# Designs tried in a protein design chat: VHH binders against Intracellular ribonuclease LX (RNALX). Part 27

Target 1, 213 residues: Intracellular ribonuclease LX (RNALX), of Solanum lycopersicum (Tomato) (Lycopersicon esculentum) (p80196)
Amino acid sequence: SQDFDFFYFVQQWPASYCDTRRSCCYPTTGKPDEDFSIHGLWPNYKDGKWPQNCDRESSLDESEFSDLISTMEKNWPSLACPSSDGLKFWSHEWLKHGTCSALNQHAYFQTALDFKTKSNLLQNLNNAGIKPRNGDYYGVESIKKAIEKGVGHTPFIECNVDSQGNHQLYQVYLCVDSSASKFIDCPIFPHGGKCGSKIEFPSFSTNDDHDEF
Below, E stands for the ipSAE of ESMFold2; O stands for the ipSAE of OpenDDE; V2 stands for 0.75 times the mean of E and O plus 0.25 times the DockQ between their complexes.

## First folded at step 21 (VHH; framework vhh_7zox_3)

Design j4 (from r2 with G101S; at its last look DockQ between E and O 0.82; V2 from the best seeds 0.83)
Fold by OpenDDE, look of step 21:
Structure j4 (fold): chain B 213 residues (1-213), chain A 122 residues (1-122)
Amino acid sequence: as target 1 above (213 residues)
Amino acid sequence: DVQLVESGGGLVQPGGSLRLSCVASGFTFSEYAMGWVRQAPGKGLEWVSYISSGGSTGYADSVEGRFAISRDNAKNTLYLQMNRLKPEDTAVYYCAKEYYSSYWSPDAFDIAGQGTQVTVSS
């Protein structure tokens, strides 16, 4: 077993998540903000492999990060059905990935929250004139450049495909050093999820009819 | 509870073939994408292949053209045909159920079974 080399820090665009054949469910805590949300903080090896489930006995303990719960509900919500408060989602991320991070539960979740703030993705995009709006398309390279300008490192953009075959901004990958201290250039990017030249940056306005509460 | 039971592994010579099977239970098999991941000794997990609920497939570069994933929804069974096996294919192979739609990512699939050992050696 080797020590991991870096983290993937992955953020998702909720409107794109919900614009799939699969229904999305708003958290029981309320409708998510029209902002990027955290998917996960994943230890990874530089060769593209990853560790998981490094401590199966380390169950999620809310008491260890109770001070973060409100912030996590806003910034790290679950959009999966059935609607939930996020605990199942966080438990999955912790057990599968967090246990391999060498961080305790509080530090793991705090780290992810901090990097969400630091990345400030939506603002970085807005600064470049890239705003979420149904029917508006942007160049994937423009999106990458906008994020790079703000974060200082090149992101990986993952796209999903709607029912009409249009690509849309789904997830943004950034890389964090193994000490969880700073963003770094990604040693390796994920395989797949390539975007077309133009991708939609949708908003929640058209997804309300398909969202479950 | 989700159960995934892998079988079909074994010892083969380089250039040989194996066919892995995975029997799924505890969920509506036909509604989920399925995948294979593998772990070589002392190494991390890596994505091998996926098949969506609609039948679309993907493969890691290292196995493209040699491996073929398929599914039989009537039997709740996932398959991986492995041809032209190489020593570097030696690993425990796990059947995996979809968790997220990013089928190539570390968070795409959940492993539930014990896996099946594939050893390629002369």
Scores: ipSAE 0.867, ipTM 0.938, lowest interface PAE 0.4, mean pLDDT 93
Fold by ESMFold2, look of step 21:
Formats: structure tokens, sequence, C-alpha cells
Structure j4 (fold): chain B 213 residues (1-213), chain A 122 residues (1-122)
């Protein structure tokens, strides 16, 4: 509905999606860049509840956002199996969440792409010496501070576990005002809370490539 | 087709109990996490509980200690035992199938059924 209070803007770390026991499948366009990718832009209420599927007849229409597809393949890939071109994932996000956003399809996808760029997550972490490196652990509070320094707002960090049971950086939640104009402090954080004090930040690349920087 | 058929709702007094059931078909039930999501009148959706394919469970703070999720893989059936019900538990309850590996988010589960109404009132 048009009466939602804010958006969660959620990005995921592809290596952490893929190194669980469930594994993953790369998009048909190939292995994603070693960067955060968009999961979604989700209207929410300040009490922690959410609207969904606000117009079941508003099917994804590729012609409405055809100019964005190449950028979305890079920045909003699906890692679900089997491998796909992303249209099923984008259709799901549009139908479930985008129809509740008060944005048309083009504006919805463009807005998420713009917020990924503005958040600059990988560079903000790198500026604090936090780099994707297999076998290394980082403090969760250090990760939050690095992102807050760059974005101006405290993120929520969601962790998952790899196939060996190690806790790792999985998704980053930032909040956006209901007009989709700017980052804001989150009115409420998700229920999560599964991160320990130190977590992995895994890489697709070998450790030797990173050591040369 | 994925089909989820909820049942077991009804009218109960505060402090009462109900057991919800959800019969699943159209997918390999034992391989997926399952969950319950609810919607109170005039309110948004709210995550209630999940159970992983391996049987690990989690609950929203508002229901922890009162609700118990379980599954019977031989019957393709998900259950929610609801005890010490409160008026605030009044909602349509939906059985949901894992969509995204994130048990604690609006995008973790997809609804496919009509839901079952639970009303807690005196």
Amino acid sequence: as target 1 above (213 residues)
Amino acid sequence: DVQLVESGGGLVQPGGSLRLSCVASGFTFSEYAMGWVRQAPGKGLEWVSYISSGGSTGYADSVEGRFAISRDNAKNTLYLQMNRLKPEDTAVYYCAKEYYSSYWSPDAFDIAGQGTQVTVSS
C-alpha cells in the first residue's frame, strides 16, 4: 500500500550466498563481480511488518526497463539454481515488493541501482582495511563503523554460515525514506541477530591474488 | 504446481490453544525450509516461525515459548501448535515455502494458500 513507512534496501555478498551447503548457480551471463549485489528494495512499516503483492496484475514488463537490463545483470544477479538470466528474480521482487513502492517499474529498478552506487559498500569496507579474504575474520562492529562512516547511517548486518559452520558477512541492510530519495536511520532493524563478534568476509578469488594488492 | 493448504483455525478464548496444519504438494517437501506468516486485520504481514529441512526452528519474539512448529515429512505436513493464545494473535495464518535463504526477512518465504483464520476473543 501507499502507507508504508520506509524501505529496507538489502545487498548481499555473493561468496557468502554460494559457500553454504546449498551452494549456488552463476547467472547465464557468467560469474558475478566480486562486489555486493542487490537483493531488493522492500517497503516496510515501522512496526516491523510489511506489505506485499499490492497489484497482482502488474506483471513484469521487460520493455519498461530494457535500458537497465545490462546494468541489472551486473548489479542484481540471481544466484539461485538453475542458472538464469535474472528475469524470474526481478519479476519476484517487483511483484512482491515493487508493486507496493509507489514507483513504476523503471523507477523502482533505477532507484535500487542508484542506492547501490551511493552506498559504495565494498569501497567503504576497503577504506577501513576490511577486504574479502578467505580464512580471515573481522569484527562485526568494525564492519558497521566502516559502512556508517561512508553512508552516514548504521547498517544492519545479517550473517549466514558456510559449509564448515563459520559465521560470515551475508547481507547488509540500509534504510531509505518512503519517497525513495535518501538513506535514513532505520526505524527498526530485522529480527536477525545471529552474527558473532567476529565473522568471515569470504572471497571468490584466491588469497594469493588479494595479498598482492 | 506448489500447493499449500492450511487448516485448523477457529475461534478461541484468550489462553486457549489451537493446532494449525498445512498439507503441501508439488515439490519435495523434505528438502525445503517451511514457515508460518500471519496478517492481522488492517495490518501488514509478519513472520511467525520457521523450521529448516533438518528440523532447526526459530520464532518471532511475540510467540516464542507459546508456539511450536513441527513437520512430518512422511505426510508432507507442517504444523503450528499455538498455546496461551492472546487477542493480539488474531490473524490469518499462512503456511509458506522457502524462497530465499534468509529465515528472518520479508523475502524468505512465499505464500501459496488461502490461509486459516485464527480469532482470539471473549
Scores: ipSAE 0.792, ipTM 0.916, lowest interface PAE 0.7, mean pLDDT 91
ESMFold2 (binder alone), look of step 21: mean pLDDT 84; pTM 0.849

Design j5 (from r6 with T106S; at its last look DockQ between E and O 0.74; V2 from the best seeds 0.77)
Fold by ESMFold2, look of step 21:
Structure j5 (fold): chain B 213 residues (1-213), chain A 123 residues (1-123)
Amino acid sequence: as target 1 above (213 residues)
Amino acid sequence: DVQLVESGGGLVQPGGSLRLSCVASGFTFSEYAMGWVRQAPGKGLEWVSYISSGGSTGYADSVEGRFAISRDNAKNTLYLQMNRLKPEDTAVYYCAKEYYGSGYWSPDAFDIAGQGTQVTVSS
């Protein structure tokens, strides 16, 4: 039977990854789209603990998911320096988390890609008037409600801090049942990544409409 | 390759103290946040504490006020002072190195590389 209770499915906002003191490097495929990207799909227990590295011998094998690579480059890019093709990032996520998922490599990556599409995060935020724009702030509860309206389940919002000290939308956690078939209410939310009541949603590139000229 | 070598565990009675050490190599220690995670027998991993490269610290609710994390960048060594130990603290304790993100703890924020050190609190 299954050894874990649910997955966290986690997506990150590339602009918020890149505008901290650490900065970032774009993938060898170029600047990411202005959209959420996949961080990972992580087996967890409902008591707040987690498994990891459940088969240290199961190395990433590109031939198992070669048909997905182009889609993963778009939707699961690495922003780590130096610029890379993402294989190191995917290998880490597979070895640490995927080996605990009861899915083979192809199913693991395909499932995460499918849940990104189903979550439709950027469009759900846009439908509520929440758009990436430097200098604009949004209520964290408004962000949660916009996503909940589209997905049917309340997300957890993780924030980070840009190089100017502003709290910003960084990662969105949704929960998936242990069979990897559907979104569920999260049994628990993670501890960390605190937000204030209002946060930025930065863009890689946004004109400032306040100074018309 | 990253290497993390934990030591300082042992058998103690409730109310006792231990100081754990973790010697790091294979990376520039001072540039990374470091942390402690633990695993009780038959249970999953759980977060204990972190210390940023700049010295900011955080603790799980279950250990706050009893444990103190610190680092010595000149010795590439991470420490965990554990006071007023309880039977619930019984676990293997692992040193962990920052991997991803600026969130302080999530299952993917830090990586384990060592064998850990056993702490047993029993009367």
Scores: ipSAE 0.729, ipTM 0.889, lowest interface PAE 0.8, mean pLDDT 89
Fold by OpenDDE, look of step 21:
Structure j5 (fold): chain B 213 residues (1-213), chain A 123 residues (1-123)
Amino acid sequence: as target 1 above (213 residues)
Amino acid sequence: DVQLVESGGGLVQPGGSLRLSCVASGFTFSEYAMGWVRQAPGKGLEWVSYISSGGSTGYADSVEGRFAISRDNAKNTLYLQMNRLKPEDTAVYYCAKEYYGSGYWSPDAFDIAGQGTQVTVSS
């Protein structure tokens, strides 16, 4: 097999995650911050293919990254039901993607945390006057430009659809070089769905009563 | 536990046809989007096709017009009809279950649980 070419660094908007037909469950550690959270750091090939499960015997070992756990709970929470502390989610990301990264567990998770800080997505959006508020819609291109101005590279925006059929800002893709050292222009973007011209940037304010804790 | 069992692969000549099947268990099949991914020798995984729980379908450009995905919820079975097969279609084909997402073909959108079925297209 060939070496991977770059990482997708994917962050998700928790309020959008929860505003779907699917249930969401707050982590056992508490309600997530109204901020982007990490979904994953995924090795990828420049032709759109990807490696997966490169070492099935490399189980998650908390002792390898115990110093990061508190930070991960805040920045990399699971919103899947049933409510959890994130270990199952992190295990999934590590086994499926991390094992293909050439990084050890500590470096893999630390790298993702560092790039979350570096990207500073919410601040970049706020600097452009784009703030999370239920019922407020923004141009998808405006969102991209705001992030690009801050990060220096064009992001890919993934949208989800709420129960009323409205598109929402769900995930932001940035690309990281194969050495996990810097953001880069994405060689390729994911295929599939398409965001509307305007998308909602929701907040948790109306979702608290419907989410499981 | 989620189980996906692929079948229907084999050796065919270029221009030939195959029909793959995937039997799912361990989850409510009808509530999840399903898909097919494939991996050629020495290459990474790539999307082939997906079908939503509502029946909406998508195809990779390389297979559009040649492949057809379908599902039988009563039988918990996913299908892939492959026509006009080409040598470049040679790969292990995996049935994939929705993990998350809204129709995007990302590396983490679907889970692969089965061993796959080998498709070989050769003269």
Scores: ipSAE 0.837, ipTM 0.921, lowest interface PAE 0.4, mean pLDDT 93
ESMFold2 (binder alone), look of step 21: mean pLDDT 87; pTM 0.878

Design j6 (from r6 with G103S; at its last look DockQ between E and O 0.68; V2 from the best seeds 0.78)
Fold by OpenDDE, look of step 21:
Formats: sequence, C-alpha cells, structure tokens
Structure j6 (fold): chain B 213 residues (1-213), chain A 123 residues (1-123)
Amino acid sequence: as target 1 above (213 residues)
Amino acid sequence: DVQLVESGGGLVQPGGSLRLSCVASGFTFSEYAMGWVRQAPGKGLEWVSYISSGGSTGYADSVEGRFAISRDNAKNTLYLQMNRLKPEDTAVYYCAKEYYGSSYWTPDAFDIAGQGTQVTVSS
C-alpha cells in the first residue's frame, strides 16, 4: 500500500443537494440543519490519483465510535433515499476511503468532525455577507475569498445544476495534510465541471416535494 | 446488488487496439452515468473516461483522442474503445457506476464493483 499525500475534506450544502433531479430524503433522525454537512475525508495523491478500499475486511463497527454517533447524525447525515440514520453512508465512506487513511474508525470520524468545526464555513461566508437565500446569487470568487479568509487556504468549489439550469453552491473542498493535523494548500484540485461566475446559495426556506422521513 | 463485469483486456503491442466491455446488472443502467477508471501497478486509481445517462462524454487528458467511451442501454453494456495504446496505459481497468455524480472527477463520484480487466501494453 502506498502512502497518500493529503486528504480532501469535502463538505456539502444540503439544500443544493436536494434541489436537483436526484432524489433527496431527510435522515430518519430529522431534517438536516441549515449548515454544511460532511461528505467525506478522502486520501489522495498529489498527482490526482487516489487509493480506495484498502482493507475490505475492515467493516464498520459502530461500537468503535459510539460516542460520536449523535454528533455524526447532525454533522454527517445522509440525504440519500430511502431515508436512513447514516450508518450505510458512513460505512461507504469508511470502507472506500477511511481504510486508506491509516486511522482507526474513531480517529477517522473524529478528525472529520474536528475539521468541520475548524473550517466553520457558514460563519465565514456570513462574515462576508454571503447568506443562504433562495434566489440569491454570489460570485464564485467571492465565495472562495470568504472561505479563504476564514480557513487560511483557498477552497475548491463544486457546483451542481438545478432543474432550470442554474448553478448552485454544492460542495466545498479543503485539503488536510496526511497526518490529519492541519489544513494545507491543495496540491491539486478535482477536474471536470465548471461553476458559473455567479452561483446560487439556496436554503430550505421553501417547501419542497422531497421525502422527510 | 450492483454487479459490474469487465472483459476485453489482454496483451497488445504499442500502437495496438483493444475494446473493453462492462456488463451491468442490479440497477437501471440507463439512468446512471458510467465510467472507466484504471490502476497501474503500484499506483493509485485514476479517471479514464465517463459517459452521462444522456450520452455526454469526458476523457482524461492522457487518453483524449485515443479512447472512446460508449454505451448500449438495451444490453446494459458499457464500452471503451482503446486505440494507439501506449505502455503507460498498462493497468487494471474497472467499470464504474455513478454514486454522487459524474460532473467532477473525484474519488467518491463513482463506485467500482467488479474485478476489473487487465490491459498490458508491451513490445
């Protein structure tokens, strides 16, 4: 097994996730907060390649991180259908990515939670006057600068497209060093897709036809 | 359960061609973006190509102009035509199913379920 170079730490905006053709189901634990949630913590190589499924025998063991579950339900929910408590999602992230991190299950999930707190994305955006509101659009560069000011490193912004063709703030990528100790400048950013110059920062303030439970 | 079965790999000389196939089952094939990823010996996984449910395609810079991805929804089959093969194309090739999306080439955009097919390019 090769040593990886850094982590992608990825957070998603739930309102944008749900405002697509894709099915969206609120967790069985309740409606997600109007805040960023964790997608994953992914080992990566500096050349853009990545390790995956490094230990297929290391199944998710809830007892290893039982003290974190309540926090994970709030900060790392699944929006996939059918509605779930997040275990399936966490199992996927652990088996696919966590097993390659050299961390045990508790440390892996704790690390992600800690970096969510440290990044404080929503507050950083709010400090710059960027607030979630349906129909409000912001410059993608303004969003990047707002996050950079707070975190100290330039993020990568992934956009999705709603049914009307509007680009939305969907995911924010930050990079973490291989020792999982600090944010770093990303050696490389993901390829593909391109955000428009202005992107929507939607909210859950309006009714939607998605399944809540 | 999702199943992806790759085939068509083999040994070829530089400049040669291969056509990979992937037969999918366990999901509605036509509704998902699909792709190919590969892993060279001692290296990590990398994106090769993807095709959306609507037929839009993308390619890694290293294979652009040489590889062509296509799909036959009636047969639940994904293809990768590989032309002008190079030694650096040597890898295990995996068929990949959309997980979170196909717009960006990220580690979690697609899932791999099959054993892959070995492609070896050598003189």
Scores: ipSAE 0.859, ipTM 0.931, lowest interface PAE 0.4, mean pLDDT 93
Fold by ESMFold2, look of step 21:
Structure j6 (fold): chain B 213 residues (1-213), chain A 123 residues (1-123)
Amino acid sequence: as target 1 above (213 residues)
Amino acid sequence: DVQLVESGGGLVQPGGSLRLSCVASGFTFSEYAMGWVRQAPGKGLEWVSYISSGGSTGYADSVEGRFAISRDNAKNTLYLQMNRLKPEDTAVYYCAKEYYGSSYWTPDAFDIAGQGTQVTVSS
């Protein structure tokens, strides 16, 4: 449908995607930056339901957003196996969600990139002393407050579980108004992915990145 | 060519039961999480349940305690046992295959590939 109430704007933490029992594959462009990456910009209804695939004939046309590709490779990588260049991931997000957004392809991708920049998640966490560190835990409420201070709106924090059973920061949901112009308070939060009171914020492990022994 | 074929829907009275089936092909079924989503007439999609490749399950609050998801990897078949059905359970039910990540309750977690099966709960 072209008629929806708001967007979820969803960013993921690559280390938390990759350290579960289900392994990941880095993009063909290489290991992602240690930063949040865009998962998607998803039209949603206030009652918690969603539209999808609103124009199955609207294939991704790379020429419509070619100026954005290098930025999207950096900020919107796929971690799915096998390793890929991201075009299939972006095509999926466009066909499933973007066609319901009332934006054209260029505007859709540019808008998500702009909201990643505006959200400034990693810097907002860093300003509060919250940094990726394997083996350390942070209060979920401290994470929410750090993001809220920078963005002006309370995020939803989704956790997943690493291969050792530890809850960790996985995805951050912010809400955007239906005209894609600004962050808003979320009308509703997702039902799953709840965190405990303290969670990990893992690094791509500096222990994995050096040969000391 | 992922194919998902849903069946087992029908008309039942409130309080009744139905068992939905989904036969999968075109991928290694046992390696993927599977789920059910539903769409009531004139409404958006709603997540119902998932089952991971390892057998862990989850349910939407509205169906927890009444629905049971299961899988038979030898038959490439996903099931949804629906008990104590209510009029608000009326919807087309779609079998869905894991797409991306380990978040099984999100709109992006699963892809639909079939026509779905209609469940109508009416007096």
Scores: ipSAE 0.758, ipTM 0.905, lowest interface PAE 0.8, mean pLDDT 90
ESMFold2 (binder alone), look of step 21: mean pLDDT 83; pTM 0.844

## First folded at step 22 (VHH; framework vhh_7zox_3)

Design a1 (from r6 with G101D; at its last look DockQ between E and O 0.60; V2 from the best seeds 0.68)
Fold by OpenDDE, look of step 22:
Structure a1 (fold): chain B 213 residues (1-213), chain A 123 residues (1-123)
Amino acid sequence: as target 1 above (213 residues)
Amino acid sequence: DVQLVESGGGLVQPGGSLRLSCVASGFTFSEYAMGWVRQAPGKGLEWVSYISSGGSTGYADSVEGRFAISRDNAKNTLYLQMNRLKPEDTAVYYCAKEYYDSGYWTPDAFDIAGQGTQVTVSS
């Protein structure tokens, strides 16, 4: 296979993840913060194709990144059911995407953590007056501009749909160069559905009733 | 565990047709969007088509008008009717289970659990 061209660095909004027709489960390590969490760091080709599972024999080894685990539990939690400590999720991300990154496990996870800090998405949105609140809707373009102002590059916004059919801010895509050193303009954005003109930025407090902790 | 078993691939002449099938198990098939992805030799994976749990469909530009995705929830089966096949359609085709009806074609929006089925279009 050919070498990949860039990374998608994807962060998700936990409240939106849980505010769907599907259930969510808080990590066994505790309820996540009302902040963006890492979904993944995904190698991608500039033509929209992507590699995956580049080394099926490279199992996740906690000893390789033990110093990062506490930070990962806070910043890279799994909201899938049943509740977990994140290892299954991280294993999935590593095997599916990390093995294609040319990074070792420690560097792969560290890189993602670093870019979460650098992107500072929630603060960037707050600086623009965009705050999580149930029932509040924001223009998708306003969200993009707020993030762009902070990060310096245009993001891609992925929306999901709540039980009432409302679009909500689900994931933010940023692009990272193939050397995993800096944010870049995305050569290509994901295809498919599009967010509505206005999308909800829900608060996590609404989802407390759905805790499977 | 999620299981997806693809079938229906083969060798076909340009302009020919094939119908792929995917039998799903290990999850409530009717509640999930499904799709097809393919991988040509030495290339990355790409989306081909998707169908939501509600029956909404999408197609890659390269296959639009030639391919048709459908599902039979009673049989837990996903289909891909491929008409007017071209050499560039040559690839291993995989059945994909989406995590939710997102409508987005992203690298981690789906699971590929099967071995895929080889489609070869050659004169």
Scores: ipSAE 0.784, ipTM 0.895, lowest interface PAE 0.5, mean pLDDT 92
Fold by ESMFold2, look of step 22:
Structure a1 (fold): chain B 213 residues (1-213), chain A 123 residues (1-123)
Amino acid sequence: as target 1 above (213 residues)
Amino acid sequence: DVQLVESGGGLVQPGGSLRLSCVASGFTFSEYAMGWVRQAPGKGLEWVSYISSGGSTGYADSVEGRFAISRDNAKNTLYLQMNRLKPEDTAVYYCAKEYYDSGYWTPDAFDIAGQGTQVTVSS
């Protein structure tokens, strides 16, 4: 059991992961859905420091969460190269972060899956008229307000940069209480990854210029 | 397998300097961003600095202007030049390797693999 103050619950936008100069690799199951996907559930301290790797001998054991695997393939895909089945990504997230969470493996993964469903990010953005579309830009404050309206808490928005140098919506951070039971206001936000006032929300069309309104 | 070996720590008086090194093996060093994190006794991990594969650098506010990160790709070595050291810099310093491209430092984007090197700043 570890003392920590809260979790960051982090979801990523696959199109923004893949359109950088580094590119990406789709999972062996194919191109992910056009939806946010889980990055991780990360114990943190309110002073901006964090624990990690709290039990290096607690290796990922597929039998502990076998009933979740198909759902995790859909909602927690790896985009790292080379293409994979996601087990290395889930092992990384468990060993680095999950071992510090005071949850067992099944509870850890199930909790993250449940919070993705509860956050309903894509629908909350759509309700505010914010849709993925190449070449269009949205106000970062409008994105925050749309998510806040649906979730009840202000998110942190992390941006990255596409291959053309444009800032874009990359990851969304929400905070979860230390018992992993509910969203809370974030005690502190991450150090970097701040956006400008307007950012792209790209469509998951790799080189398709025909995704126009 | 990935190996990161930190060295260059020691006991130093306030205002002094140290240069940390991290020798890397088991991957193509020049292709990855690298960074430094530290852990003071009884505290959580704290980001110190990073350097991209292309040589762009970033620093935590607490060390900016005093620390300088650099890399020598020919020697597979990461460095941290630490100047004007303060007692609050006392920590174990770890070299970290990029796990995935986040475009900047995040705790999840970088992994440690070494035992670290102890820096103690005391009279």
Scores: ipSAE 0.625, ipTM 0.854, lowest interface PAE 1.3, mean pLDDT 89
ESMFold2 (binder alone), look of step 22: mean pLDDT 85; pTM 0.865

Design a2 (from r6 with G101S; at its last look DockQ between E and O 0.84; V2 from the best seeds 0.78)
Fold by OpenDDE, look of step 22:
Order: structure tokens, then sequence, then C-alpha cells
Structure a2 (fold): chain B 213 residues (1-213), chain A 123 residues (1-123)
């Protein structure tokens, strides 16, 4: 396995995740907070390539990070169906990405939790007057600037599209150095579609009883 | 369980062509974006091409104009037509299924489940 250059630290906006053509399922542990949640901490190369599944024999072991589980349930929930307690999701992240991080399971998950706290995305957006509200749109550059002001580094914004074709704030990418110690400027950003000039920052609707269908 | 079975790889001379296929099962193929990723020896994975459920396509700069991705939903099959192959195209090619709704090529946006198919371009 080759040494990676940096981490993508990816956080997702749950309301946007659920506001797509696909169904979402709230965790069995409860409805997620109206806050960013962790998607993952992904080793990456500076040329855009990435490693994955670096140790297929390293299965997720809850005993290695049992002290973090309650915090992970709140900050790193799965919204995939069927509803789950997060273990399947965390297993996926660990096996696919964590095994390539040179961190043990506890350090890997702890690191992600720490960077979520450090990034404080929602607060940074709120400080700039950017608040989640259905039907409200914000400039993507304004969102980037708000986050940059708080974090000190330029984020990458990933958008998804709702059923009406509107772009939504879906995920925020920050970069972390290979030692998992600090945020850095991203050497490279993900490729793909581009967000519109204005994107929705939705909130959970009061009727969002996304029960398991 | 999601299954992706790649085929069509082989040895070809520079300038040659290959057509890769991927047969998918275990999910509603037509509802998911699909793609191809490749991994050269000793290198990381990289995106090659993407096709949305609606048929929108994208290509890595390195393959743009040479490769063509397509899908047959009736057959649950993904294709990659590779023309004007170069030595640098040598890699194991994997069929990738969308993991979550995304139009971006990120490490976790798509997942690979198959063993891949070896493509070797050499004189």
Amino acid sequence: as target 1 above (213 residues)
Amino acid sequence: DVQLVESGGGLVQPGGSLRLSCVASGFTFSEYAMGWVRQAPGKGLEWVSYISSGGSTGYADSVEGRFAISRDNAKNTLYLQMNRLKPEDTAVYYCAKEYYSSGYWTPDAFDIAGQGTQVTVSS
C-alpha cells in the first residue's frame, strides 16, 4: 500500500440527503439533529486517485471504539435504508477508507469526530447569516466564504438535486493533512457536476416522518 | 447482495480497441448511476467514466474522446468502449455502482463489488 497525501473530511447535510428521489431512513437511535453529520474521512492522493480496502482482514470491532459509539450515533449517523444503528455504515467507512489511514479504529473515528467539532460548519454558516430554511437559497460562493472564514481553508461544496431539479447543499469537503492533525488547503477537489450559483439549504420538514417503508 | 461482473479485458496493442461489459445484479440497475474506475499497478484508483440513471455521461480528461460509456437497462449491463488505447490505459478496470446519490467522482460516491477485468496495452 502506498502512502496517501491527505484526507478528505466529508460532512453531509441530512435534510438534503433526504430530499432526493431516493428514500432516507432515520437511524434506529433516533432522528438526526439538524446539523452536519460525518460522511467520512478518506485518504486521498494529490493527483485525485485514492486508496481503498487496504486491509480486508481488518473487520470493524466495536470493542475498539466502544467509548465513541454514543457520540458516533449522534454525529455520524446513517440515513440509508433500512434504518440502522450506524454499525454497517461505520464498517463500510472503516474497511474502505479507514484501513488505508494508518490509524487504528479508535483513532480513525475519534479523528473524524474531532474534526467535525473543529470545523463547526453550521455555526460558521449561521455567523454569516446562512441558515437552513426550506425554500431559501444562498450563493454557493457565500457558503464557501462563510466556511472558509471559520475553518481557515476553502471547502468544496457538493450539491445534490431534489425532485424539482433544485440544487441543494449536500456535502462539504475539507482537507486534513496525512498525519490527521490539522486542516489544510485541498490539493485537489472532487470532479463532477458543479453546483448552481444558488443552492438551497433545506431544513427538515415537520412532516418528515421518514419511517421505514 | 450487489454483484458486478466485469468482462472484456485483454491484451491489445497501442491504438487498439476493447469493449468492456459489466453485468449487474442485486439491485434495480436502472435507478442507479454507474461508472468505471481503474487501478494501474502500484497506483490508486481513478475515475474513468460515469453514466447517470438518466443517461448523462462524463469522462476523465485522459480518456475523453477515446472512451464511450453506455448502459442497457434491460440487460442490467454497463459498457465501456475503449478506442485508441494507450499503454497508460493499462489497469484493472472495475464496474462501479453509485453508493449514494451523487454526480461527483469521489472516493465513496461509488462502490466496486467485482473482481475487475485486466486491460493491458502493450506493443
Scores: ipSAE 0.769, ipTM 0.889, lowest interface PAE 0.5, mean pLDDT 92
Fold by ESMFold2, look of step 22:
Structure a2 (fold): chain B 213 residues (1-213), chain A 123 residues (1-123)
Amino acid sequence: as target 1 above (213 residues)
Amino acid sequence: DVQLVESGGGLVQPGGSLRLSCVASGFTFSEYAMGWVRQAPGKGLEWVSYISSGGSTGYADSVEGRFAISRDNAKNTLYLQMNRLKPEDTAVYYCAKEYYSSGYWTPDAFDIAGQGTQVTVSS
């Protein structure tokens, strides 16, 4: 497992997770904040292949990261149905990806929490005038540029499709070096999908004719 | 208790064809995107193809034009028709079920649950 080349560090926009033909369920802690949340920290090879499930016996053990749980409930929520805590989601991410990371459970989760803070995605977008707003569209290149200005590295933008068939900002990929110490330029970007040139950045807020932000 | 059972692998010569099948149970098959992932000897996993619940398809560049994914929702079965096989297609092929909705090829978007089926392309 320690032979991988880099991590994808992936954050998702909760409103875009929920605004699809397949809806979502809020965690038992309630509706997530209007902010990016962590999806995962995924070891990868520079040729586009990846390892997974590197130790099937290393089950998630809450006692190893108990001090992080309340922070993870806020920053790493699950939106899967039915409503629950995050333990199944964190177990999935640990077993599939974390076991390949060369980090123990506490370090794995703490590292992802630290990179979310360092990325500062919502503020970097806001600094460029890019705000969550139903019915408005933003240039994908403007979104990339705003994040790059704040982070120092070009992100990859994943879109999904809302219930109306329109593309929206869904996930942001940044790359982290194999020692999990800093952001780097991505050696390779994910393939597939298309965003188009302009995409929605939806909010949970009720849509109206005024700027609610 | 998601179950995915792959079959149809085998030994073929370069240029040959195979058809893989994956029988699914433990979930409502028609509601989920499905896909194929493969692992060559000594290599990491790579995404091969997907088919959405609505029938839209996608393929890795290395297989586009040669492979065709399809599904039969009445039989809870996913298929991969593989034509013009090359030695580099040698791998264990896994059927994968959508974990979350994504049109991109990512390590997390699909989960495997079966043992896979071996495809060997050798002269």
Scores: ipSAE 0.749, ipTM 0.902, lowest interface PAE 0.7, mean pLDDT 90
ESMFold2 (binder alone), look of step 22: mean pLDDT 84; pTM 0.849

